# Designs tried in a protein design chat: VH-VL binders against Protein archease. Part 20

Target 1, 141 residues: Protein archease, of Thermoplasma acidophilum (q9hkc1)
Amino acid sequence: MDSDDNRTLSYEVVDHESDIGVIVYGKTYEELFSNAVYAMADLIVDVSRLKENRKMHEVITGKTPEDIMVNLLSRVLFYLDTYYILYYRITSKYSDGELDAYFYGSEIPEGIEYRNVIKAVTYSDLAVKPEEGYAKIIFDL
Below, E stands for the ipSAE of ESMFold2; O stands for the ipSAE of OpenDDE; V2 stands for 0.75 times the mean of E and O plus 0.25 times the DockQ between their complexes.

## First folded at step 14 (VH-VL; framework fv_relatlimab)

Design i5 (at its last look DockQ between E and O 0.65; V2 from the best seeds 0.00; counts 0 for: pae E 2.3 > 2)
Fold by OpenDDE, look of step 14:
Structure i5 (fold): chain C 141 residues (1-141), chain A 120 residues (1-120), chain B 107 residues (1-107)
Amino acid sequence: as target 1 above (141 residues)
Amino acid sequence: QVQLQQWGAGLLKPSETLSLTCAVYGGSFRGYFWNWIRQPPGKGLEWIGYIDYTGSTYSNPSLKSRVTLSLDTSKNQFSLKLRSVTAADTAVYYCAREDYRGVYTGFDYWGQGTLVTVSS
Amino acid sequence: EIVLTQSPATLSLSPGERATLSCRASQSIYKYLAWYQQKPGQAPRLLIYDASKRATGIPARFSGSGSGTDFTLTISSLEPEDFAVYYCQQEDNWPYTFGQGTNLEIK
């Protein structure tokens, strides 16, 4: 994590048949997206073992907040699979179906154990509800 | 074309706070990381820190305790404050744009620089 | 922090000659290496990024090469306006760091 960010993020793991899910909490879309990225990344590896050394900017679009969530998390997986960089912290501005996102992360050092191999982000039971203070995401293992 | 213009007080006394502002013209404030770099007279370059459009910051550990970076998105400006200055902080200070939209591209645009002299 | 060491400290050449500048990193930085040119009284100007990619508007006579720990900036045929100080810079890790510079002066 960033040396200037001492926040502790928490999430709940949800079992879903042969897959795995998370429930994250937040009062804004930005918080939910940020916490979801962290939760997914932490499902993959122990994020606390990582040191930020990579950053990136990208605009994520979607017709619904749920679409944006799927696209955002899918982009994180894309960078992991393609460039072997795990982005686990994002800061963003959400407006008009567009997420202006700044990604922070690192390569996964040798010796770090993978907790899960996530193949895809799914729409199963997907919910992004800042008005209720949570988001739920199911991942395909 | 993108231009960075910076300003601030150029003469300080020890223990005072350095304050510089950089304004971005001719381009979007979004999508970049906004950096400060300094260069003591006749010396090399030292990176101070960056701030993104959302306000996330990272500062050089050598200066972190004294550095505050901020944004004014309504004015397309970002600022540097350096507290408790000493003669060692005498330098030309530069603001710079770091293009990292998907790929690494370095500091592509720079302010004109501001000489800040700390003297009793 | 990652230390970048440039060599030589000073390079004296004439217009038309080939210039070769070296930048060595204390550890591997992959290709997160940029080169900047700085003239007296001016801000640095980006020449090369990602070790070998020429920035927009930079003449073809400038080229960058290398990866890992050893990097090179080459100016194939020096023009009078090329005499300046050149810095390498890494963004592989925080804090970002610069080399100490190579002064390219006219012989």
Scores: ipSAE 0.886, ipTM 0.940, lowest interface PAE 0.5, mean pLDDT 95
Fold by ESMFold2, look of step 14:
Structure i5 (fold): chain C 141 residues (1-141), chain A 120 residues (1-120), chain B 107 residues (1-107)
Amino acid sequence: as target 1 above (141 residues)
Amino acid sequence: QVQLQQWGAGLLKPSETLSLTCAVYGGSFRGYFWNWIRQPPGKGLEWIGYIDYTGSTYSNPSLKSRVTLSLDTSKNQFSLKLRSVTAADTAVYYCAREDYRGVYTGFDYWGQGTLVTVSS
Amino acid sequence: EIVLTQSPATLSLSPGERATLSCRASQSIYKYLAWYQQKPGQAPRLLIYDASKRATGIPARFSGSGSGTDFTLTISSLEPEDFAVYYCQQEDNWPYTFGQGTNLEIK
């Protein structure tokens, strides 16, 4: 049978002078949230160099999908800053106002090269639009 | 009080498929990782794999090609299938809960165990 | 994968004595180690997680210590119900692995 040897980009970088952003693609809220977590993590370090040896569960709430995206990505940054764990993959179930999320990641190894230091997730141009097939997020460096 | 109850056939012939189910009572099914572990006669414990509430799995590489993990969220049940069994798969099989929330780790609740014997 | 080696394989002691069980990992697992007790015909029972923290309902005579590659389970004064098999288990990396067990038997 046929082989699938193609890799698709999970995100596109949107640059500005002091900020970095991404556009991620997906047809569901779950896909957009998952791809956003991966994209932000990959902007911080080369995720292909990380093992997957940490997991956790949290429920992320918000009044809008955009609020949930900010809160989700901000939680990932919190664990990186506080516990030195970078969660770079999630599986989840989305319902109105709530993302039931399972996080997978790794402790940051000593000596790993950081690509960027992301200080915050912003609301600038923030969009979460599964019916249009994308989400856009801008990070503060 | 959390309780795990497990069931499935205990006697198999070589090449058959082992099938076990574990039901979770008295606690949340969401927010945990659901594991299978086995113990061959006269041997220690071997981890088989886990499944989360969304259906995401990881299986021990030593068994991965033969293992299927699944869940039924409407019944708070999760299941193990191990195909193409041989006598080497004779063991007591356990389901177990893993909690990674907060500072708690390890397998804190276990099913009662199911002895599966594969005839030679 | 990470290999856990327990020693001794068998430990023969009397009630009231102190038991010391060892678990050595083939590589550093920091503090991601658990200890279990298993009695005949029963599932394993979680005693210690995170190398040193007692699970709920575990008597104070059980204590764990160590980090990196060398870990110890201590039972300060053996009770009759403590004679069982003890396993260590690492949760640092998948696949999770267990030690081969220490049989703590009554002399």
Scores: ipSAE 0.513, ipTM 0.849, lowest interface PAE 2.3, mean pLDDT 90
ESMFold2 (binder alone), look of step 14: mean pLDDT 92; pTM 0.945

Design i6 (at its last look DockQ between E and O 0.62; V2 from the best seeds 0.72)
Fold by ESMFold2, look of step 14:
Structure i6 (fold): chain C 141 residues (1-141), chain A 121 residues (1-121), chain B 107 residues (1-107)
Amino acid sequence: as target 1 above (141 residues)
Amino acid sequence: QVQLQQWGAGLLKPSETLSLTCAVYGGSFRGYFWNWIRQPPGKGLEWIGYIDYTGSTYSNPSLKSRVTLSLDTSKNQFSLKLRSVTAADTAVYYCAREDWIRGVYTGFDYWGQGTLVTVSS
Amino acid sequence: EIVLTQSPATLSLSPGERATLSCRASQSIYKYLAWYQQKPGQAPRLLIYDASKRATGIPARFSGSGSGTDFTLTISSLEPEDFAVYYCQQEDNWPYTFGQGTNLEIK
């Protein structure tokens, strides 16, 4: 119970001209990927208003942690655009070159208010730095 | 083909801990959700909970305070502990594989053989 | 939680007849419903998922239909091995819940 009381579950929004970004915090790759998925989803809709009734498993590959971050977040956007399912929470195991990820989310309810329409995940200022305790991601709106 | 084999003690006294293990053969342990479901004699089915490969769990709120789910990825096994049992916990307990394809639920497609757990008195 | 109510409780039919089993949800679950068959002394067997999709190896005589709150399992021409208990199960919201079952017995 003790460790869960002090866990940081929030993100910081960074404005970047006509786009939006986030800084997420975490001490492991798994935490940074999880917090980035949550942050991006929460920028799209109020996640507190969603069920958790959709699940899937995918292995996300990439040559660097930054590549995996882009591929991971792009995959979440793909499911939103194609199937109207927003995966906003993951559990995962990270190793060099791959993220073995379990996705949890919800179909988007009819009439829910979108906060933002995120077009793409960018490589602009992209950083995934568990040794420094953060990741930074910029999105195209 | 995929096979789930389960084991554990079948006779318990009130207040003891139920402990069951399920081993997965002939298939992948990754990529699925591993469940426990129980069925009191002559009654319907009650979902207990699931665990994923990373160790993340979700349990039926009616049982959550007494349930512990765990896994051993090196042996392709997952386990259920149910603390403080009473006669109401007498049931056949099943392990089951839950599958999802691109966010579409495909059901509990493989089940263990079942273990009758009887709680005396 | 979502309550599933199956009807009838018992259905007595002969081989070759058509069986229709109903499952009603306490709230809309869209199409997120599965059907299982269970014989005495055995684990349940998945028949139908996503309301209407047949699981691998399930004979074509089994079909599912419905959405929202009302769902049906149909067995077009009963075989001797089809006499069993049938359960519906929803995956729209946790906890997962099952109906109380329909006993399909031989007349």
Scores: ipSAE 0.619, ipTM 0.863, lowest interface PAE 1.8, mean pLDDT 91
Fold by OpenDDE, look of step 14:
Structure i6 (fold): chain C 141 residues (1-141), chain A 121 residues (1-121), chain B 107 residues (1-107)
Amino acid sequence: as target 1 above (141 residues)
Amino acid sequence: QVQLQQWGAGLLKPSETLSLTCAVYGGSFRGYFWNWIRQPPGKGLEWIGYIDYTGSTYSNPSLKSRVTLSLDTSKNQFSLKLRSVTAADTAVYYCAREDWIRGVYTGFDYWGQGTLVTVSS
Amino acid sequence: EIVLTQSPATLSLSPGERATLSCRASQSIYKYLAWYQQKPGQAPRLLIYDASKRATGIPARFSGSGSGTDFTLTISSLEPEDFAVYYCQQEDNWPYTFGQGTNLEIK
């Protein structure tokens, strides 16, 4: 197993009108993207109850880091909705509008409770700021 | 065309560390999972583990405590170290490429030529 | 771990005949099943992935079918070069595992 297995990640949940958001922390784009994926996934289900048994690779593109964040998280939602696979850990390399990402996760077993149903990733108050050490994402419920 | 070429010492004594390297030619090192698989003489295949381009790894629980996978992205190479070898580790070792692009499973599509490693006192 | 059981252990046939190889999984693996061909002194070669998709360069006489726990590799008309050992392999769960192999030999 990877050294990052069983890691605990702290994120802050923020209320935003009728929606829900997260603030994640990191010093690099890769770290912020990774932590955002984990945070979103953990908002959906308790990821600590999942065991990795699925992986895949995909390149995520965007004009800005914020676009990449939205596209990345939206892609995670796509796989969840389409294949019932929740990717909650990613490793990646970021360069100039391209995120080379490796996704790790699992199917959601029956009996696991969904914490939230996320409809979409939004641009509301969206920020990806490694220089300040954080990212903020608001999700549409 | 993608080619995998591997090398390393083929004769070890018990308790030594197996060290193999696989180099990738003719294709991208990014976007795939790089695997090691072994086959004892006259027997079947055993999966050892994988490493992705970022260095994330997973090893077979049967070997986990003795296995270290690593990358040298500057050379498009990845390596296997297996510590504390015994006669049971005698096998042909293969490196192989695994593709899961956009969630599509495509198997181990390219293999190294194999390296026989014999553990003998 | 998921156990793959192949049958028969040995299959003796002549060129031109149809070969049917079976692979059974200890639990459902959906379609995350691949078939490999291995000849003496060579690395395995990918034949089929995702249970039924033929790899690039693989002749049409090779086909895969099945889902869940039961899978089949079929060679419609054997060529002399097809006599080898065949392995099934699953990637549904970790660790990845292989079947014990079917030896397809010439009668």
Scores: ipSAE 0.897, ipTM 0.944, lowest interface PAE 0.5, mean pLDDT 95
ESMFold2 (binder alone), look of step 14: mean pLDDT 92; pTM 0.947

## First folded at step 16 (VH-VL; framework fv_relatlimab)

Design j1 (from i6 with heavy chain I101T G103S; at its last look DockQ between E and O 0.60; V2 from the best seeds 0.00; counts 0 for: pae E 6.5 > 2)
Fold by OpenDDE, look of step 16:
Structure j1 (fold): chain C 141 residues (1-141), chain A 121 residues (1-121), chain B 107 residues (1-107)
Amino acid sequence: as target 1 above (141 residues)
Amino acid sequence: QVQLQQWGAGLLKPSETLSLTCAVYGGSFRGYFWNWIRQPPGKGLEWIGYIDYTGSTYSNPSLKSRVTLSLDTSKNQFSLKLRSVTAADTAVYYCAREDWTRSVYTGFDYWGQGTLVTVSS
Amino acid sequence: EIVLTQSPATLSLSPGERATLSCRASQSIYKYLAWYQQKPGQAPRLLIYDASKRATGIPARFSGSGSGTDFTLTISSLEPEDFAVYYCQQEDNWPYTFGQGTNLEIK
């Protein structure tokens, strides 16, 4: 993580048939999106062993917060698969079905064990509910 | 055309706090990383740190304990504070934009005019 | 931190000549390497980014190349306005760092 970021995050791992999911907590869309990115990344590798050296900016759009969540996390997977960069921290502003997001992450160093191979983000039991303080995401393994 | 204009006090005494502000004109504040760089007289360049539109920051470890970066989105301005200055902090300070709107690295494409800050007792 | 070492420290050439400036990194970097030109009393100006991509408005006589630890800025035919100090800069790792500069002076 970034040397200036002392944020700690707790998430719950949930089983879903042969897949894996997470429940993350937050009171705002931004928090939920951010925590979801972190949780997914942490499912892939131990994020605490990574040091930020990559950043980028994208606007993520969707008709619903759930769509934005899927699109956001899918983008993270895309960068991992295509450029071998894992973004695991985002800061963002959410408004009107648009997420203006800054992505932070790094390559995965040699010697870091992969915990899971995530193939896709799914809509199964997908929920993004800041009013209830949580988001649930199921990943296809 | 995008333009960065910066200002702040140019003369400080040791132990005082350096304070500089950079204003962005002719372009959006969003989508970029806003950086500070300094250059001691007759010497090279040193990166100080950056702040993004959401307020996330990263500072050079050599200065981290003394640096505070902030932004005022309502004014399209971002600022640098450097505490406990010494003569070693005498330099021309630059603000600079780093473009990531296309998710592609493009370096520091726009710079402020620079502000000479002299620390002298 | 990644140390960028530029060479030569000073390069003396005449207009019309070819200039070759080197930047060596202390460790392998991707391609997050940029080149800047700085004239006295002015802010640096971006010339090249991503190791080899010319910034907007930069003349074609400027080109960047290299990968890994070795990078090069080339000015194919020097113009009078090209005499200045040139810096390389990396963003492959935090903190971002600059080379110490090459002073391109007129012979």
Scores: ipSAE 0.886, ipTM 0.940, lowest interface PAE 0.5, mean pLDDT 95
Fold by ESMFold2, look of step 16:
Structure j1 (fold): chain C 141 residues (1-141), chain A 121 residues (1-121), chain B 107 residues (1-107)
Amino acid sequence: as target 1 above (141 residues)
Amino acid sequence: QVQLQQWGAGLLKPSETLSLTCAVYGGSFRGYFWNWIRQPPGKGLEWIGYIDYTGSTYSNPSLKSRVTLSLDTSKNQFSLKLRSVTAADTAVYYCAREDWTRSVYTGFDYWGQGTLVTVSS
Amino acid sequence: EIVLTQSPATLSLSPGERATLSCRASQSIYKYLAWYQQKPGQAPRLLIYDASKRATGIPARFSGSGSGTDFTLTISSLEPEDFAVYYCQQEDNWPYTFGQGTNLEIK
């Protein structure tokens, strides 16, 4: 079975003694948001161990791309914490302070090993810069 | 009331390209997946694929090499092309709406009227 | 690919009787199962979604149940207009798949 979406796993881990972060790469807002979702999910569990059996659509709003990034990733954490569903892939359209996003993920299988427990997405060092080809996000563990 | 209306050529020769269009009336295009399903005469239903508002598609692997899905958001239309048809592609083709909001899992709640496509022998 | 197996292939009953149609999935699909009715020359009509919820305008005599791999559509008292082909369909994972159908015919 093939996917029509071009999803990349291009991220680098940035860590602090008590927290962790990522740098993701991409030339568009949509690529940066997609790669950030995948990177955060992969920090939580080994995404290669997940099936793609959950889906939803939501519009994520924010005054800046950084606000949208925080709101987007926080929404993924909300579904994980509340419903034990990890959305690890999105397709989206960015415009007018909105991210119109389709989410793809998995309920967390019994017995899967968590890599990290992420409490929150922070504004620390937060950057969403498609013109420079990257985004940087720091998570609170 | 949401209505899907479809059109396209109903009689094809082998190796031609099947081309169908579906227009959506009376409803939102966002938040839904726009699907194509076919039903060969006397047989069951086969899902062909979907397209959404972002232009993202997924096609049934059994057909993926021959399928092109497209949309025109300004006209609320989406289209199916199936290349290199054979007699095995003879079927009634339907467009259908799929709800992807987290509040509703509806299956395919609105269907087009169906288009019989016959590929001659 | 998730295979849906419907049984029986044909169910012959009279108006007023109770119909029970089965759909079994080859792997768990939780509750992501829909039921459709199709009459000759018509598009399928959505009856049940999310395994057990009636679609808009569907009479109360139609009910769905099940989760995981085993699902049932029940028509509590058959009306003449209920004789048709019934399909189950999963929306859990791509490619989406349909069962082969159960032909509910008048005895």
Scores: ipSAE 0.064, ipTM 0.685, lowest interface PAE 6.5, mean pLDDT 88
ESMFold2 (binder alone), look of step 16: mean pLDDT 91; pTM 0.944

Design j2 (from i6 with heavy chain I101K R102Y; at its last look DockQ between E and O 0.51; V2 from the best seeds 0.00; counts 0 for: pae E 2.3 > 2)
Fold by OpenDDE, look of step 16:
Structure j2 (fold): chain C 141 residues (1-141), chain A 121 residues (1-121), chain B 107 residues (1-107)
Amino acid sequence: as target 1 above (141 residues)
Amino acid sequence: QVQLQQWGAGLLKPSETLSLTCAVYGGSFRGYFWNWIRQPPGKGLEWIGYIDYTGSTYSNPSLKSRVTLSLDTSKNQFSLKLRSVTAADTAVYYCAREDWKYGVYTGFDYWGQGTLVTVSS
Amino acid sequence: EIVLTQSPATLSLSPGERATLSCRASQSIYKYLAWYQQKPGQAPRLLIYDASKRATGIPARFSGSGSGTDFTLTISSLEPEDFAVYYCQQEDNWPYTFGQGTNLEIK
């Protein structure tokens, strides 16, 4: 992460059959989405070893917060698979099934070990509950 | 059409704080990255930093310790503060829009008119 | 930071002639390269982005090419209004940086 980023994020890794999941914490949708992106990225590589040099803007839509979560994280995977850019930090505004998101990340430098290869974001046990202060996401390995 | 208009004090003494504001008209304030660039008289361009609609910022390491970027979304404005100015900070300062919509890069497509800031004792 | 070196520093040509401006990066920047035109007393104007894409409203006589470390701006047939300073700029890495500029002057 950038020297200017003092963000400290704690997430829990959960096992789910042959897959892997995370539980992230937050009091708002924006916080949960942001933390989920970070957690997923950190499952892929040690995000602390990356330095931001890429950014972009995208609006993520969905009928439910869970849909938005899946779409958001799927977009992150898309950019990784297509452009070899891992976005691991987002800032956003959420309203009425729309997430106005700014993505920040970088390429993955050579020498960085991949922790996991995530194939897809799933709806299994998916929950986005800011009122309870958490989100749970299961990834397909 | 999108238009950027900027203003601020053009004459400063050393150690004072430069303060400039840029207002966006004719287009959305959301979805873009808002930048500041400066150009000393007769010289090239130096990128200062950017801010997004949510307030996330990055500043050139050469100026980071002295730069503060901010925005007022209610007014579609973003601002630059540069502390502890010296003669070396004398330049025309520009605000500019940067677009990375869906990962598509389009450069600095709209610019403010520029503001000459002179630092002199 | 990534250093962009433009050449030549000054280019003297006449209207109707072809202009070729070079921008070399200290490291590969893929195609995250833009070209700007600046006239005295004015803000820079975006000409080319993503190395080869013309910005809106830019005449067809302007073209950009290149990738990696070597980039070129070409003006196929110079018009009187084309005489100005041209800058390249990279967005591959932070901080963003500009070339030192090429002054295209009338012969």
Scores: ipSAE 0.909, ipTM 0.949, lowest interface PAE 0.5, mean pLDDT 96
Fold by ESMFold2, look of step 16:
Structure j2 (fold): chain C 141 residues (1-141), chain A 121 residues (1-121), chain B 107 residues (1-107)
Amino acid sequence: as target 1 above (141 residues)
Amino acid sequence: QVQLQQWGAGLLKPSETLSLTCAVYGGSFRGYFWNWIRQPPGKGLEWIGYIDYTGSTYSNPSLKSRVTLSLDTSKNQFSLKLRSVTAADTAVYYCAREDWKYGVYTGFDYWGQGTLVTVSS
Amino acid sequence: EIVLTQSPATLSLSPGERATLSCRASQSIYKYLAWYQQKPGQAPRLLIYDASKRATGIPARFSGSGSGTDFTLTISSLEPEDFAVYYCQQEDNWPYTFGQGTNLEIK
């Protein structure tokens, strides 16, 4: 796919007590949200082994960018837990209080090895700072 | 009722740029994937590409070097440009809506009326 | 990428008969297949999506079945307005592709 040809490293893993976290990089809110979705998905399974044959659109709302981040990532977990679909890539438009997001992903293949089981997205150390070029998210295992 | 109306020049000379626009009425522009598909006279259908509401585009590799897809969200319009046309690009061009409900593909459910583009030679 | 081969190329039947149209994919596409009807001078019309689900407003005489590589569109009792060209289309992998069509014509 063209998208995989242009993919760059976008996250670092951060150990946080008994949980796991990521730092993702990006110059805009849209980039930070996109890279966070990819990072969380890649912590769950090796996304390089997935197709891109599922799509979805949702508007994610929140009072702050941090609220939107939690709500966004929680929706990805919801679809994984309920429908066994892992959305690992988004395109979006951000405006005050809303993220208009287009999700791209895959059914989880039979027999795929899970790297982690993420139970929830937390507010611990949560930061969404495009002016500083990063976001930090801690996940509950 | 959702309606797609398309327009653009129908007669081109070789090497010119094909330019078509599709407007969406009676429904939401957000939440769908906006496609172009063509059909040479008497032949089957070829998918050209789509654009999402964010402006991100995806094009058939066979045409990608010549295709530009764009949108104007303020007018609920999306457009196709195909550069350097030849007689092989003569076809009826359709715009179409691609729909997905809760991760389930529901096909190209609304189509424009079609525009015959003839490339003289 | 994925080639869809429809058979037969032409199917000649009379109103009231049962039509069976086949679409074979070059690799498994699970159930990610749609069917369209196209009449002369018109855009294609979506009939079936997800291999077997009827689109809104499609008469019950149209049904789809199959998974993997082999798919079938069935019209249980042909009406005069059903004589047209039928296309299958897959969305499992890039690029989206269509079959070459089956022409369903009046005997």
Scores: ipSAE 0.494, ipTM 0.826, lowest interface PAE 2.3, mean pLDDT 90
ESMFold2 (binder alone), look of step 16: mean pLDDT 92; pTM 0.945

